# Ledger of designs, part 1: VHH binders against Uncharacterized protein YOR238W

All scores and structures are predictions.

Target 1, 303 residues: Uncharacterized protein YOR238W, of Saccharomyces cerevisiae (q08634)
Amino acid sequence: MDEKVELILVPCHSIWKSSSHPSDNSVNLGQLPEYWHLAPFQYEGNDHLAFIKHGLTAIKLLLQRFDTATVIFSGSQTKKEAGAISEAQSYYFLFEKLIRYVMSNDNIDVPNFDNELRLLLKEVKNLLSSQNVNVDELFYGGSITTEEFSLDSFDNLIYSIYRFEEVNKKFPQKITIIGFAFKMPRFISCHAKAIDYPQSNITYIGIDPKPANYNQTQLSKYYDDLVQMEDKNALSLFSSDWYATKDRLLTKKRSRNPFNRTAPYAQNIFCKENGKRIEGIEDDEEYFETKIKCKMPWSSPRQ
Below, numbering starts at 1 at the first letter of every chain, in headers, positions and changes, except where a header shows other numbers; antibody chains are not in Kabat numbers.
F, E and O are the ipSAE of ESMFold2-Fast, ESMFold2 and OpenDDE, as the mean of both directions, binder to target and target to binder. V2 is 0.75 times the mean of E and O plus 0.25 times the DockQ between their complexes.
Where letters were taken out, [cut] stands.
Atom coordinates printed by the task and the answers are left out, and those that the model quotes come from them; centres of patches stay.

## First folded at step 1 (VHH)

Design c1 (framework vhh_5c3l_4)
Fold by ESMFold2-Fast, scan of step 1:
Order: sequence, then C-alpha cells, then structure tokens
Structure c1 (fold): chain B 303 residues (1-303), chain A 122 residues (1-122)
Amino acid sequence: as target 1 above (303 residues)
Amino acid sequence: QVQLQESGGGLVQPGGSLRLSCAASGFTFSDYYMSWVRQAPGKGLEVVSDISGSGGSTTYADSVKGRFTISRDNAKNTLYLQMNSLKPEDTAVYYCAKDSYDFWSGYEFDYRGPGTQVTVSS
C-alpha cells in the first residue's frame, strides 16, 4: 500500500502565457521568452528554459518514486498584467501540455529548446512509455498539484508543506526542492531552519539559468553577479528577518500580492486568529526558540 | 533616501528622437540593474529596457528593439535611454527604476522620481 511521504517542491518564478500563439507552425511550449511574463533580469540567462527544466526534472523524479511523492508547483497570483492566474497554475498547465505533446509525437524536437531540455524530454518520454503511464491519472490523480498563495521563497517552503498535508492528510517526511542552484543556501540555511524542518530530510536539486553563446569569461561574470545579487538582496535579508515579517522583505512580499490573496491553510502557524499574517516579529531567534523549536509536526521526535 | 530623477521628455514628431536621463542617489549605483519603465494613458506599466550594473548586459521589449538604446555612466550615477524612430504608441510617462534582485525570482522596482512625459504627435 503506497503512501505519499515525499514533497517534490518546484518554486515558480514567472507566469506562462498559454494564450500566446506562434506565427509559424510550432506549438507554444514555453520555449520563447515572449511566452512568459518575464522580469528584465530573467532574459540574459534564458530563465524560462530553466523553469521548464525544473518542472520536467520534478516529473522525472515523480515517475521514479513509485507513487510515494507529490509534485507541488508553488507560486501565487503575482502579476497584475497576467490577470487572476497564479504562477503555480500556469506551470501546471504548461507541464500538462508538454507531457501530452511528448506522448502524442514521435519527433519531440522543440525549436529553441537547448540540448539539456532535449535530453530531459527524451528521458521523460522513455519513463512515461516504459511505465505505460496514464497521463490523466498523473495530472488529475493528485500526484501533481499547485500551491497558489506563496509570495516569496519562505512561503514556497512552508505553504507547500501545508498544501501537501491538505492533499495527502500527512506532512511530508522528505522534501526535494528543485530550483535555481544559486538559491539553495536560503532554502537550506534559512527557511528549513526557521521552521524546524530537519535539513537531513531535504534534498536540493539545483538548475541555474544559462546564457546562450557566452564564452567562459562572460559566463564567470554572469554567475558571479548572480551570486552577489542573491547574497545582497535575499540571503543577507533572510538572515536577519527569518519569517519575512518586517523591513524590506515584508514590503517586497506586499508588492507581489496585487490580488490580495490570503493563504487558507488551517494549520498555518504564521497567521493570527483573524486569518491575517503575523508581522513585526522583533526577535526571530526568541520566536524560533519559544514558538517553533520542537513544536512543529515535522520537528525531530527527540528534541 | 533612494532618489531617482528623470529628465529629457517632451513633445516630438513621429520619426523623431529623444534622449532621457535619470540621476540616481542614495545607493551604490553600479551594484544594481537599472530599468526604464513606461505607462501610457489608461494602460499598465511596461518594462522597456534594462541594463546590468556593469553595463555589460542589456535587454529590450520587442516593441522598442532596434529603436531604443539603454546606457549608463556609473561615474556620474546616471542612466540614459536613447529613443530613435519614435512612434505615437511610444507616448507615455517614462520612469527610471532601481532593480533589486528579487529574493524569489525577478525584480522589484523603486519609482522615486515623478517620471518624464514623452508625447509623440504630429
């Protein structure tokens, strides 16, 4: 009897434009930057191709887990120009379209996909075919779902844990996060610690953006700049504001919520009795020691 | 503390050119991506162009590719947008924005200046 024990978490980073149609005879599978609501920063590295790699890697992992895992795409309705569609929902629809495409076509060569995506699609198609997978069961059977209220990476982790429990009636015993490699330190050293989730039960699979046609010097500068910006504008901020309840992190979180979405998770300890998020935690270490440590459903039993 | 002050807008005929400037203060200018963002009457914000802290990388919206050029002078803390072959649909208020690397995925923008009006009309 299989039981769902592993959360495969895909933090989302944009909204796919499902209504965009190519001018040629190709299919919109997210392969061009214009098929996404990209921020300016996301063009240089072809971030949209990394998003597709994240989701395909999650599906590949799910197919290898003998029905013990749930894939959760995590991201709220963060872009007013996209309308009332969440990042998570747009990824879900894109990957359903992609999987149906690879099952319906012998030639799965998608224009503008790089070599890594071509190989990954071939691997996923081989797993789907060899296991005789029912695609409707894969997407509609509860093995792949969405978490649609996250506004930052802290929310990605904690809300996906609550969403996993909502779907499976148990908290995850293991979490695999598939995201950008440069963001690994915030998930492992900041977010997991802040919620007392055992780091030994987390696996991180990192896939970074990759600029096309850059020489080694250009690539080195690109990744150095990326890590520097991550440290200055995210990692250092989460080190002093563990729960994003104050200062710049709260301001950024509020600006990403144009549709005023509120997480509905019944076990969300970061909400007040009136359903509003906790704000202005003065001492995060004291809050952790008094409210979080050894008190979470996933805390180590011997702490 | 962060201040962004745009200038260089005005009325111009279709096919004309304008150069926008943005004076920045209150932060280490060379550490940040900078963007030009515009808002036409009754429309939402559109990101027009961005440039990396070093100036080595630039991107452009499809609507302005080949016509607009973004540049920066880090010694003067100034961002520029050279606008050529202007069209009536380029009519908008243009804002200079400080990009902060998003801890989750994209950019957050700071709009500190009043913007500069660009009107393209015959």
Scores: ipSAE 0.000, ipTM 0.268, lowest interface PAE 11.8, mean pLDDT 84

Design c10 (framework vhh_5c3l_4)
Fold by ESMFold2-Fast, scan of step 1:
Structure c10 (fold): chain B 303 residues (1-303), chain A 123 residues (1-123)
Amino acid sequence: as target 1 above (303 residues)
Amino acid sequence: QVQLQESGGGLVQPGGSLRLSCAASGFTFSSYWMSWVRQAPGKGLEVVSDISGSGGRTTYADSVKGRFTISRDNAKNTLYLQMNSLKPEDTAVYYCAKGTYYYGSGSYKFDYRGPGTQVTVSS
């Protein structure tokens, strides 16, 4: 069957500043931290380079699975200072610009990109050239799209599943998530389980931030700290609030929604008819057992 | 250097129990989520259970929930998996994994994984 069956999900973590121009003759391709609306904790690891690796890896996989996969960038309009542009839309625009740049230039050496990014760019360029896929087909043919209402990682997964169905008229039988490696446990062990999506049908590709010029001792401490902060600020919270409907996770979700956007997905059981997210689930285990387990369109095993 | 060494696997009859151990060294054990992952013959990798660095949070695959218990002793740098009410479908190589991992139909990535220990459940 030539049907679309795989969701390649890229959770977004920032908004690219498309209007920022370098003072020299170089092009803004997201290669500097000042080209992004970064949070303070995103500077040490050069998180912006990891964002670009996520998207390029997704495009690489898409090209290898072109007839069966759809790439979805997921993230809402989370920053008042950025205006009415979502994380997802900014990634889409960045990758369109980056791929057009790569296809129109012989030298793809982008300043401040590391060797991993240079290799990914070369691989993507080679795949486009060998697979008879032009850039317009890649970005305007429906194989790459956006999900622009997600306010947290739980939303990234569930809203992208509904967005996939909106675009392709069926739910994904397989999901590949490309994100930070240190965030993998929340997607696999918390979010996928919370929505009864079969774990065997999920692949997670983890690419972490990478501080420049750190020795092995500094790198070890940096990654130890990432894992500890992930446990403290996310995993421990999702363990007692599976659906982000109460307590600290709900407060964080509300703070990320300066434009009060509501998701348009009619089939989404986590939203009311007016698009507002449900809140105040008192017993997540009971909610899962009575509303979700074996009741989702994807609960049945897929080939 | 990171080292992970599993032990405790073997042959058991259905309904039996085994306790797996993983000795870890070369990193700050208490700072990392640790996982038990398994691969059954002809199947892809399955994440069985995860435990937070502090041990305060645990997750389980639906296939093992209520039967398996993950735990850790940070003073001994050791991860454990208590396996009760074992079924033939639990037959697999069990791996201790550190840091990041991903899995799917034959695809996976780990920051580090041990050599594995075989668990066979048969009559």
Scores: ipSAE 0.000, ipTM 0.268, lowest interface PAE 11.4, mean pLDDT 85

Design c11 (framework vhh_5c3l_4)
Fold by ESMFold2-Fast, scan of step 1:
Structure c11 (fold): chain B 303 residues (1-303), chain A 120 residues (1-120)
Amino acid sequence: as target 1 above (303 residues)
Amino acid sequence: QVQLQESGGGLVQPGGSLRLSCAASGFTFSSYWMSWVRQAPGKGLEVVSDISGSGGRTTYADSVKGRFTISRDNAKNTLYLQMNSLKPEDTAVYYCAKGYSSSWYTFDYRGPGTQVTVSS
């Protein structure tokens, strides 16, 4: 286990309601939107099914790369109505429940999962069975863990790198990000560059939300709107506020932090001594070179 | 409506230079990262260089570092790529792109391209 070199990062987007119980004999595995603290914009595409695809894909990759990879679910306590449970913690609990479910049941046909989820779940079950996986070792042995202080996608990347080092005593040599395909540009072209993490060491696996029963024209419009909203509300903002410490991105970050959480990572250069997040970080070349790049363990001058 | 139009391509001998321009309209140019992306014959898209909205940060592919310079004029809504010490392997269609790689679900974020041919 001391050869962990790859961070498999799953940015989280909601909180699973573990206490919600079906009115029938079925089990809560996150398959209905009512089992999540969804925002209004997350219903059209069945975003909750994409969340489950992200986590199952991460576990599938981990099972294929067990000796070298750590899965990290990343997301803070972002919903006052959910209480003191983070997005990351809720994903961790859901996937532990789901894996135990597939190991304990012959029929793994979960109602309301789409065809992609059904196939992915069968693939994961086959890997678990063929490798005779100990589920307690999988979840409690450090191969799957949480990063619970991230408030935006910039935090998802940098805090998961710090969390990886906290768990494995080494920084990741390779990062695989599993998230929405429409969000790939902000991770690769904004966040990785903002911290000087080599893009050649990042793989992005994109799985988008998918509306049910849409024809090709409706799907095209849905994805066009998704890309335009991503550009307006995130990508354009990160392009002029690399560290999300100014203006609209800072306002969004504050609104996602009802419990005033601060990131306690020892290597964290984005927090003050008192644990509070640094605000108003400059996004010019001098500040990047002298205050950011020089503090990044993976950065070295090329000669 | 977002519009991007490249110009300045052409035929050049190895070791020569070209300056590409991209005229942008339909968005707040200074608020977006801009990129130059190329596609060589029979190959996929490669991000060559990008530049932050303010011009304060630039990146370059290792294949062009030290030879190419990206710049922008926010008052004129124009992106530039100065290409020096051109090599045959630089032969490609060069595209101006709004922000970043936009290979998913949009053609609005890149121009029609300009051909650069480096040959004896």
Scores: ipSAE 0.000, ipTM 0.155, lowest interface PAE 15.4, mean pLDDT 84

Design c12 (framework vhh_5c3l_4)
Fold by ESMFold2-Fast, scan of step 1:
Structure c12 (fold): chain B 303 residues (1-303), chain A 122 residues (1-122)
Amino acid sequence: as target 1 above (303 residues)
Amino acid sequence: QVQLQESGGGLVQPGGSLRLSCAASGFTFSSYWMSWVRQAPGKGLEVVSDISGSGGRTTYADSVKGRFTISRDNAKNTLYLQMNSLKPEDTAVYYCAKTQYVYSGTYYFDYRGPGTQVTVSS
């Protein structure tokens, strides 16, 4: 048994509607926006296709790591309309369905997938076939799992680290995050710094949404608006509230928790003795210096 | 499968201009950031410029700002570098690179072309 050393983290952004059925002879593989519980802002860029690219890229990397990595889909039960199903669970079941579909068919042309998805799917199929991978072992053997309590991107990182330790009995020595490129700054400059995880041990693979049929001027405006909204609604907020324990970030977090989920990780330093999350940190720099810096299991050795 | 092929290098005098091209195939060109990277004799790799998939965002190394312009034609799967006011210090092999990600100013490339030689000398 090779020791698991790498966390491949996929932050989830929606819930796949597994019970939705096409009106034709095709199968539901998440290829249409109607197959997801999308927020209004997720339609313009075909965000659902980017979600599928994130998960397939994670599986591709897992296969290339020869059993030294664990893929973790991260996201809680965030939508009343979806019922008691987490973002993470829905991704897990979608990718199990997609991989089984790919392995049972010689022609894997999925309608409404773009050219990048078609190429990525062929790459994954070739790796599965060349390595003679057992699909049951891939999904049931512990190399792909879920983290189902995260309510924001800070949770995605810290809870997936604790989930990795829960599954493998060891903290990850390396983290690869696969998500939107426009969200990279919050993970690297805010979240990794806030928990003292060594930046040299983090890789970020960014895959952004892609609007269909936009000209160059429309695309430039779309991506400029995306970066501007990211700064306004997330990056600037995390810069002044590192742990999402106050103000607008805490309000957002509470609104994303309709089923009152609480993280079960015993080593989680961001939970109180009663299992409730820490709130109201007044000085994030002082908290970092006194509680986190050089004190985490993954902190760099003292120089 | 992925192929990147540079062209347009050569010998020019200081103050001259060159335009480099890179023909890309085997991936969805418009979905990836692309970079021009150079290596001068006896020196390390330097990222000269990069451009977003849509072409809407560009960056430049301080050494080339105001002199070089990066652009792309997604319909032709081609990346360009317009080099003006060339200096002897610009002498290097220039590589076209597909950018996998950028972290803390460090570039990670999954593919790089064979390179094209640019020599700036009188």
Scores: ipSAE 0.000, ipTM 0.157, lowest interface PAE 14.2, mean pLDDT 86

Design c13 (framework vhh_5c3l_4)
Fold by ESMFold2-Fast, scan of step 1:
Structure c13 (fold): chain B 303 residues (1-303), chain A 121 residues (1-121)
Amino acid sequence: as target 1 above (303 residues)
Amino acid sequence: QVQLQESGGGLVQPGGSLRLSCAASGFTFSSYWMSWVRQAPGKGLEVVSDISGSGGRTTYADSVKGRFTISRDNAKNTLYLQMNSLKPEDTAVYYCATHGYSYGYKYFDYRGPGTQVTVSS
């Protein structure tokens, strides 16, 4: 009954700058955009605050699941300027720092956090206190870990499944993905389908970026633009390149791998013997029918 | 912590209209997909409509398509269902629900106590 059965997946979208210290002498808990290696499109919505909501929601869910879940932060070493630190490792370090901050301080009002983050921090603090959680055991005991080789959202899902098996010696019976709501369709309709993961076993918790001080008209345009860009730059592309092995998706993947890293997962069927990710799948439907459908450890039984 | 409270149900004649409301608290309303689900006497639960956190995407069951409209006001943490051209077959308890969406199925994370809609002559 205390068996690890649930993967709580947090796809990462940036690298936290642990060494950044603005002159106001505030503690760096990721609350300002300059504390992150943000892409230009991540400023308008305060994406960095959404990243923190994703991780805190994952930790909250983990505490409510007791010993039945594993949180995995997923993302590779995607930025030369950050050096040899992955998106996943930077999230792990940030959330360890944030949880230790919460447990060591009575006043947990972090400047520049919004009301959602303030309430979420209180919920997490209350769960940690009521359960008398050992923070070292939480972070070092295997309940929270990293997947550091993912270069896109397809990798986030499949590599985190293999990472879960590496840590727990079994595949997840259910997956909860905590990410942007506008990205839900690619995970559910594209990625889960592409790997034949059972339709009843994935739950998605969506938390979107939120621009500050926007009126309803500006918010509507912002979210419409997010959905349009998601469809144009991801969802439509994954519809014709299920495994991100060709065309624009492969170009994006290559641009996100400045250190030319290879995934180490022993059961990963999407890597060659040399560890390099497979490329140039000629027919995704044929690949799915011949290599994936009803053949994965998590595939639905034929009956 | 999470609370959902429906209102607006009642007795209405066939062809009539009702507007259901759901007041939400205890979670970040704008970040969650919301659903209206119903249960007719002696039947299972039917998901009649869904709406994304932003309101940019909606879905409808074939039984209500063209007659019902789902909407939300994130500033008021309120979900709505406008029900037009009501039929006796729409008689059910209507629940406001928030859930994570599973591939091919929807789990109910939280549900309100429900509001009764009766369509009768």
Scores: ipSAE 0.000, ipTM 0.173, lowest interface PAE 14.9, mean pLDDT 84

Design c14 (framework vhh_5c3l_4)
Fold by ESMFold2-Fast, scan of step 1:
Structure c14 (fold): chain B 303 residues (1-303), chain A 120 residues (1-120)
Amino acid sequence: as target 1 above (303 residues)
Amino acid sequence: QVQLQESGGGLVQPGGSLRLSCAASGFTFSSYWMSWVRQAPGKGLEVVSDISGSGGRTTYADSVKGRFTISRDNAKNTLYLQMNSLKPEDTAVYYCAKSYTWGTQYFDYRGPGTQVTVSS
C-alpha cells in the first residue's frame, strides 16, 4: 500500500463568498470578482481566476498521484466582514462545488472563465471520468483538506507541513507548491531555507494573474510592477526577518488576525505552548543555526 | 529595473590580488544578502562568499577562506570582494548576485559577470 508522502500546498489569498447569488441563470463558481473578498490590488490581474487555476491544478496533480499526495489549502480567517470562515475553508467549499458541477453537467463552459480555465476543467473532468473517481471520497477521504491558521506565506509553508503530519501521521517527503509565479522566490529561497526543508524535495508550479485585453507592452509593465511590489512588500522584508517575528511583517500578520486566533499544532517550534507565535527574534541566522539547522524532522541526513 | 554591474576583473599572476566591485540599483540594497558566485570553464556555479544586509554576517567557501574578504557599502549600493593570494584554480567568471538567504545558489538576479584569469 502507498503511503501519503507528498504535500500539494495551495496558499490562499482571499475568501470566496459562497452566499452570493448571480442575478442571471449562472451558478456562483467564483468566476466574478464580486464573488470574493478581494483587496484593491487584486482586481487588475483578475487574481480570482488565478486562485481557481491554483486549486484546479492541485486537484489535477492529486488525481495523477492519488495514493501518495494530500492537497492542503492554507489560509486563516483574515476578513472580519466574512465572519468565521477561513480562506482555506472557502477554497475547499468552492472546489467541492466546482467538481460536483463538472461531474453533473455535460456542458462545463463557465461564463467569465478564460481559455486556460476551460482547458483545465476539461482535463480535470477527463481524469475524474477515466478513473471513476467518487467525489465524496475525493473530498471526505482525507486527500483534500484545510490548514486554517496561516497569516502569511511563511505560515503557509510551516503550518501546512504540521497539518500534513496531523492528518497523515508523518511529515511530507516532497512538497509541491502551487501559487503565483512572482512569489516563487520567497517560498524557495526564504521560507524553505529558513525551516531547513531540502530544496531538492520542493517543486513550485507558478500561475500568475493575467489582466484581460492587455497588449504585450501593458502586460510587460504589469508583471514588472508586480515583481517590484513583491520585492518592496515581501522579499526585502523576509530577507531581514526570516520568521516574520519583527517590524512590518509582524504588523501585517497581526492585521490579518481580526479574530485573534492561535495555531493548534503541538509540534510547532515557532509557537509558544498557548499557540501564540514567537516574536522578536533578534538574530535570524543564529536562531537558524542553533534551533533549526539539522534539527527538524525533515532535515536532510548528513553525508 | 534591478541592475547589478561587476567590475575589477582581469589577468593576474599567481599570488597576486584583485578587488571586484558590484554596483547595484533598482532595489533596497541594505535589505538583501549579497553573494559573489563564480563559474570556472566546464564547471557549475560555486558560491564564493555572501554577506548579510547589515554587513554583520559573512560566510566563505572553504576554497577561499583566509584569502578572500567580502564587504559592502550600503550608502553607495556597492558590494566588494577583496581577493588575495590568488591561485590558478580561482580562474572563473565572477558574478555579483542578489540572494535572499545565506548559502543558497538560487538567485533573484545576477550581473553579467567579470572574468578573472590567474596565470603566468
Scores: ipSAE 0.000, ipTM 0.158, lowest interface PAE 17.7, mean pLDDT 85

Design c15 (from c10 with G99H T100S Y102T Y103I G104Y K109Q; framework vhh_5c3l_4)
Fold by ESMFold2-Fast, scan of step 1:
Structure c15 (fold): chain B 303 residues (1-303), chain A 123 residues (1-123)
Amino acid sequence: as target 1 above (303 residues)
Amino acid sequence: QVQLQESGGGLVQPGGSLRLSCAASGFTFSSYWMSWVRQAPGKGLEVVSDISGSGGRTTYADSVKGRFTISRDNAKNTLYLQMNSLKPEDTAVYYCAKHSYTIYSGSYQFDYRGPGTQVTVSS
């Protein structure tokens, strides 16, 4: 096959409960909030449906770029109550189950899915059929894999780049990130810049949560609140802590690591030789200028 | 209907200061990143500065960093650009622009921009 050059990154936000079974004859395809380990703030917008849209969009793009792209689900073992299963692993298993369901059924009307999901499922099914790609080839052929050590969005980007190199033996020349639209600014203006990854080589596809049956006034308030909370709890913090090595961001990272997992990526410049993460960077701009800028494998080859 | 209207441009001497304003209407102003974008004579569009919906995060082009300050007043639906230590190279039409959160492809995607305000830095 052709050389893999594009990373399709799906940052994960929860863990799917694969062992939850409906009380009726339906199947668990992640369509109800009870099928996920959701935080309280993830209910209003039906965040779980957005998670499914992210993954299906990634698979759709992969099928359109099958020889050149790798999909990576990124997220660690973040919930003690879920056991030793990563966000990334749970997404991988969910999408394998969902695609097998779609290919085995003539009717793709999944209860509780919205019109966007139904259209996306139809598009994926049509692409699989037209390209004669079977589900085993899709999931076991190396085109879809997991990154299971990320504890925040900065990790999602940098660890997925290292995971891509681990799988394909080369760093990605292009990155497509599929996530929440309201989180786009942190990936583009904070994370990509902090690691010197060229913005011209990044595509971001943003799909937000959508509350059911809200009128325009209620929707505007909901999205206003999302953006305000994103700025308060993430963007403002990453502006003064580019690498999540201190203060509130480090505290959040530690709280998301109940199984004390450490990233195993060789030559990861954000880890010490003992596998521990670098902490306490006092001047992020100086660190960037002296350690990162024009020194990364993905930095511009000519200055 | 989304509307953006810039004001505050004019002629200023090198080393001088100028403050641009942009009045926004027709959308939830505080929910969107806003940018100042400029086009110098014979050049393409350059994103000068970006600001998050809450104002807590800002970015600047290297050409203006340390000289320009972007800010916003969400209660007044107004975006500002304070320009200090102006240089002849800052001569351009300056546009107020609203970001789209749905698509980014190698550069910011703007849903809307205003008609622009001319800034001329000349002695």
Scores: ipSAE 0.019, ipTM 0.371, lowest interface PAE 5.6, mean pLDDT 87

Design c16 (framework vhh_5c3l_4)
Fold by ESMFold2-Fast, scan of step 1:
Structure c16 (fold): chain B 303 residues (1-303), chain A 121 residues (1-121)
Amino acid sequence: as target 1 above (303 residues)
Amino acid sequence: QVQLQESGGGLVQPGGSLRLSCAASGFTFSSYWMSWVRQAPGKGLEVVSDISGSGGRTTYADSVKGRFTISRDNAKNTLYLQMNSLKPEDTAVYYCAKGPLYYTSTGFDYRGPGTQVTVSS
């Protein structure tokens, strides 16, 4: 019997519009930007196609792990216009629909998917067929689940670890994060360090947005701007506000919480006794040294 | 245009050392994470080590931790990998890459042509 040891984490970035209907006889599989609640900055790179690549890669890895892993889609109810639907829930439903579509059709050529998505769909279909996977067991058996309270990337990591323990009764021995490559530094060098999770037990798989029909010069500028914006608006901020409890990061976190979702795990050290998230940590290094370093269930022994 | 050129590979006996270098041009080097990735015959890409744009943060694969050291010189647009206590299992083509991209589907993953490291007795 296989034991669940690996968390495959998919941080979510938008909410899929499951109720949107194509103007033709095609099916809504998230392939067009209008099928998502996209922010303005998510159009240039066709971010929605990267979201689908993230989830399909997670399912591919889950199948290759022979069920020793749990896929967790992570993201809260962040958009008032979408209603009380979490980013995580919408990804879960999209991938259930997409996998059922792939298994029910011989021709899996989805309009507006790029060649990478077509290859991933073929790989996933082949793995599902060769392993005789029951799709209901895949989605309803606990191997794929949601974490629906995360408001930022720090929450994505720490809440998914607690969600993994809630589902599997133990903490993950290994974490594989599947997200944007340009966001890797915040997960590895900021978030993992901030919670004392061993970096040697984390694998990051980076899949970035890709603008259509850009030449090499336009692509280089797009990715240069993406990394610069990431540093300015996230990485530099997390470097001095490790837990997103103050100033700009806290303001962003509050703006992403229109439904006032509280921390889901009252026993965790990032939650107050009244169930609210901690705020206003004045000295992150002191907090780390006194409350986190070598004290977490996943901490390595000091040398 | 982005250009990455590795050097320093070769044949070495188990327990030996090599230092790999990567000369980078065509982008703002100090703004990007840089990676050393390797591919052994018949295997996929493995991210060996990565380093932040400032050089203040590094990661290592468990297979090389304690033996390899990544560093960078932003004034010279150069990335380095110091490889000590080499094992036969370290035999691979080593690539300098713009970012920690053992999996990428976007085509922005700029890799150099690679340098062969062979650890054999």
Scores: ipSAE 0.000, ipTM 0.198, lowest interface PAE 13.7, mean pLDDT 84

Design c17 (framework vhh_5c3l_4)
Fold by ESMFold2-Fast, scan of step 1:
Structure c17 (fold): chain B 303 residues (1-303), chain A 120 residues (1-120)
Amino acid sequence: as target 1 above (303 residues)
Amino acid sequence: QVQLQESGGGLVQPGGSLRLSCAASGFTFSSYWMSWVRQAPGKGLEVVSDISGSGGRTTYADSVKGRFTISRDNAKNTLYLQMNSLKPEDTAVYYCATVTYRYTYGMDVRGPGTQVTVSS
């Protein structure tokens, strides 16, 4: 019997505008920034193209390990202007549309995609064709699904682990995270440690935003600014607020929940009985030692 | 607020050994990945080794595997690099740094560096 053992996690960062239509004869495949509900800081790097690379990379890996992996797009209903659609659901819809487009067309050259995306689409098409994959089975068979309650990167990891268990009836023995390279340290050094998930069982695949037409000096400054903002707004904060239950991280989390979503994962110790997240942990080290360490289904026996 | 200070560099003959230290302050040292990076004369920065916050995971550049060992003492907020079987190609300024958040590791915050010279 084939057991699903690997979680392929794609943290989501925006909501695709499925109802946006070009003024020309082209198809909306997420290739323009106007096809997304982007935050101001997401324009400079063409973050939307990185989102598409993340999802296609996840599908590529799934096709290479179909019997053992589940792809989970993770992200809640974070944009009031988008309506009651989650980041995760919008990614799912976009990638279903992209894969069907690729399989229905011999010419898959999408305007505004860069060379990395063109190569990745070709690789995915070749895998789908060579394995004679049924696209309906791929999207409706449970191998690709959504986690729609995450409000930050800590939630992305912990909620997707519980979502994986909900779908497959077992916790993941291995996690592959596909996201921004500049966010790797928070997942590995902060989030995995905070939930006692063995770092040896995590693979991180980093794909960063890339500004168009920048020279080497401009690129260096862009990535230096990105690293500094990551430290200031996330990594330094997670060092003293491991579970995002207080201060700036909690304020940020609350601002991302306009539809008052609550997580349904019954085994999740970070939620109250009504599904709302716990708040106000005063001593994260003590909480880890007393509630988490060696007590999780995935905890290492050498703790 | 974050401060890093390297020490332990010097002149050594090929085949010799040195131990570098880095004193860290201003952040929760045990929760952060740390790296040693170097810059040889006329060349760019090269990441030589990384270590996880707990010390449970380490990485090494192919050029130093089997010769260098990274370690940390979280109680003393100190990072170490044990350098064995030193080669002239190891001549560089060595910097202690927090792990950068890019696809390739580099520097986020670094100390002033310590000079290592491998020469007869």
Scores: ipSAE 0.000, ipTM 0.147, lowest interface PAE 12.2, mean pLDDT 84

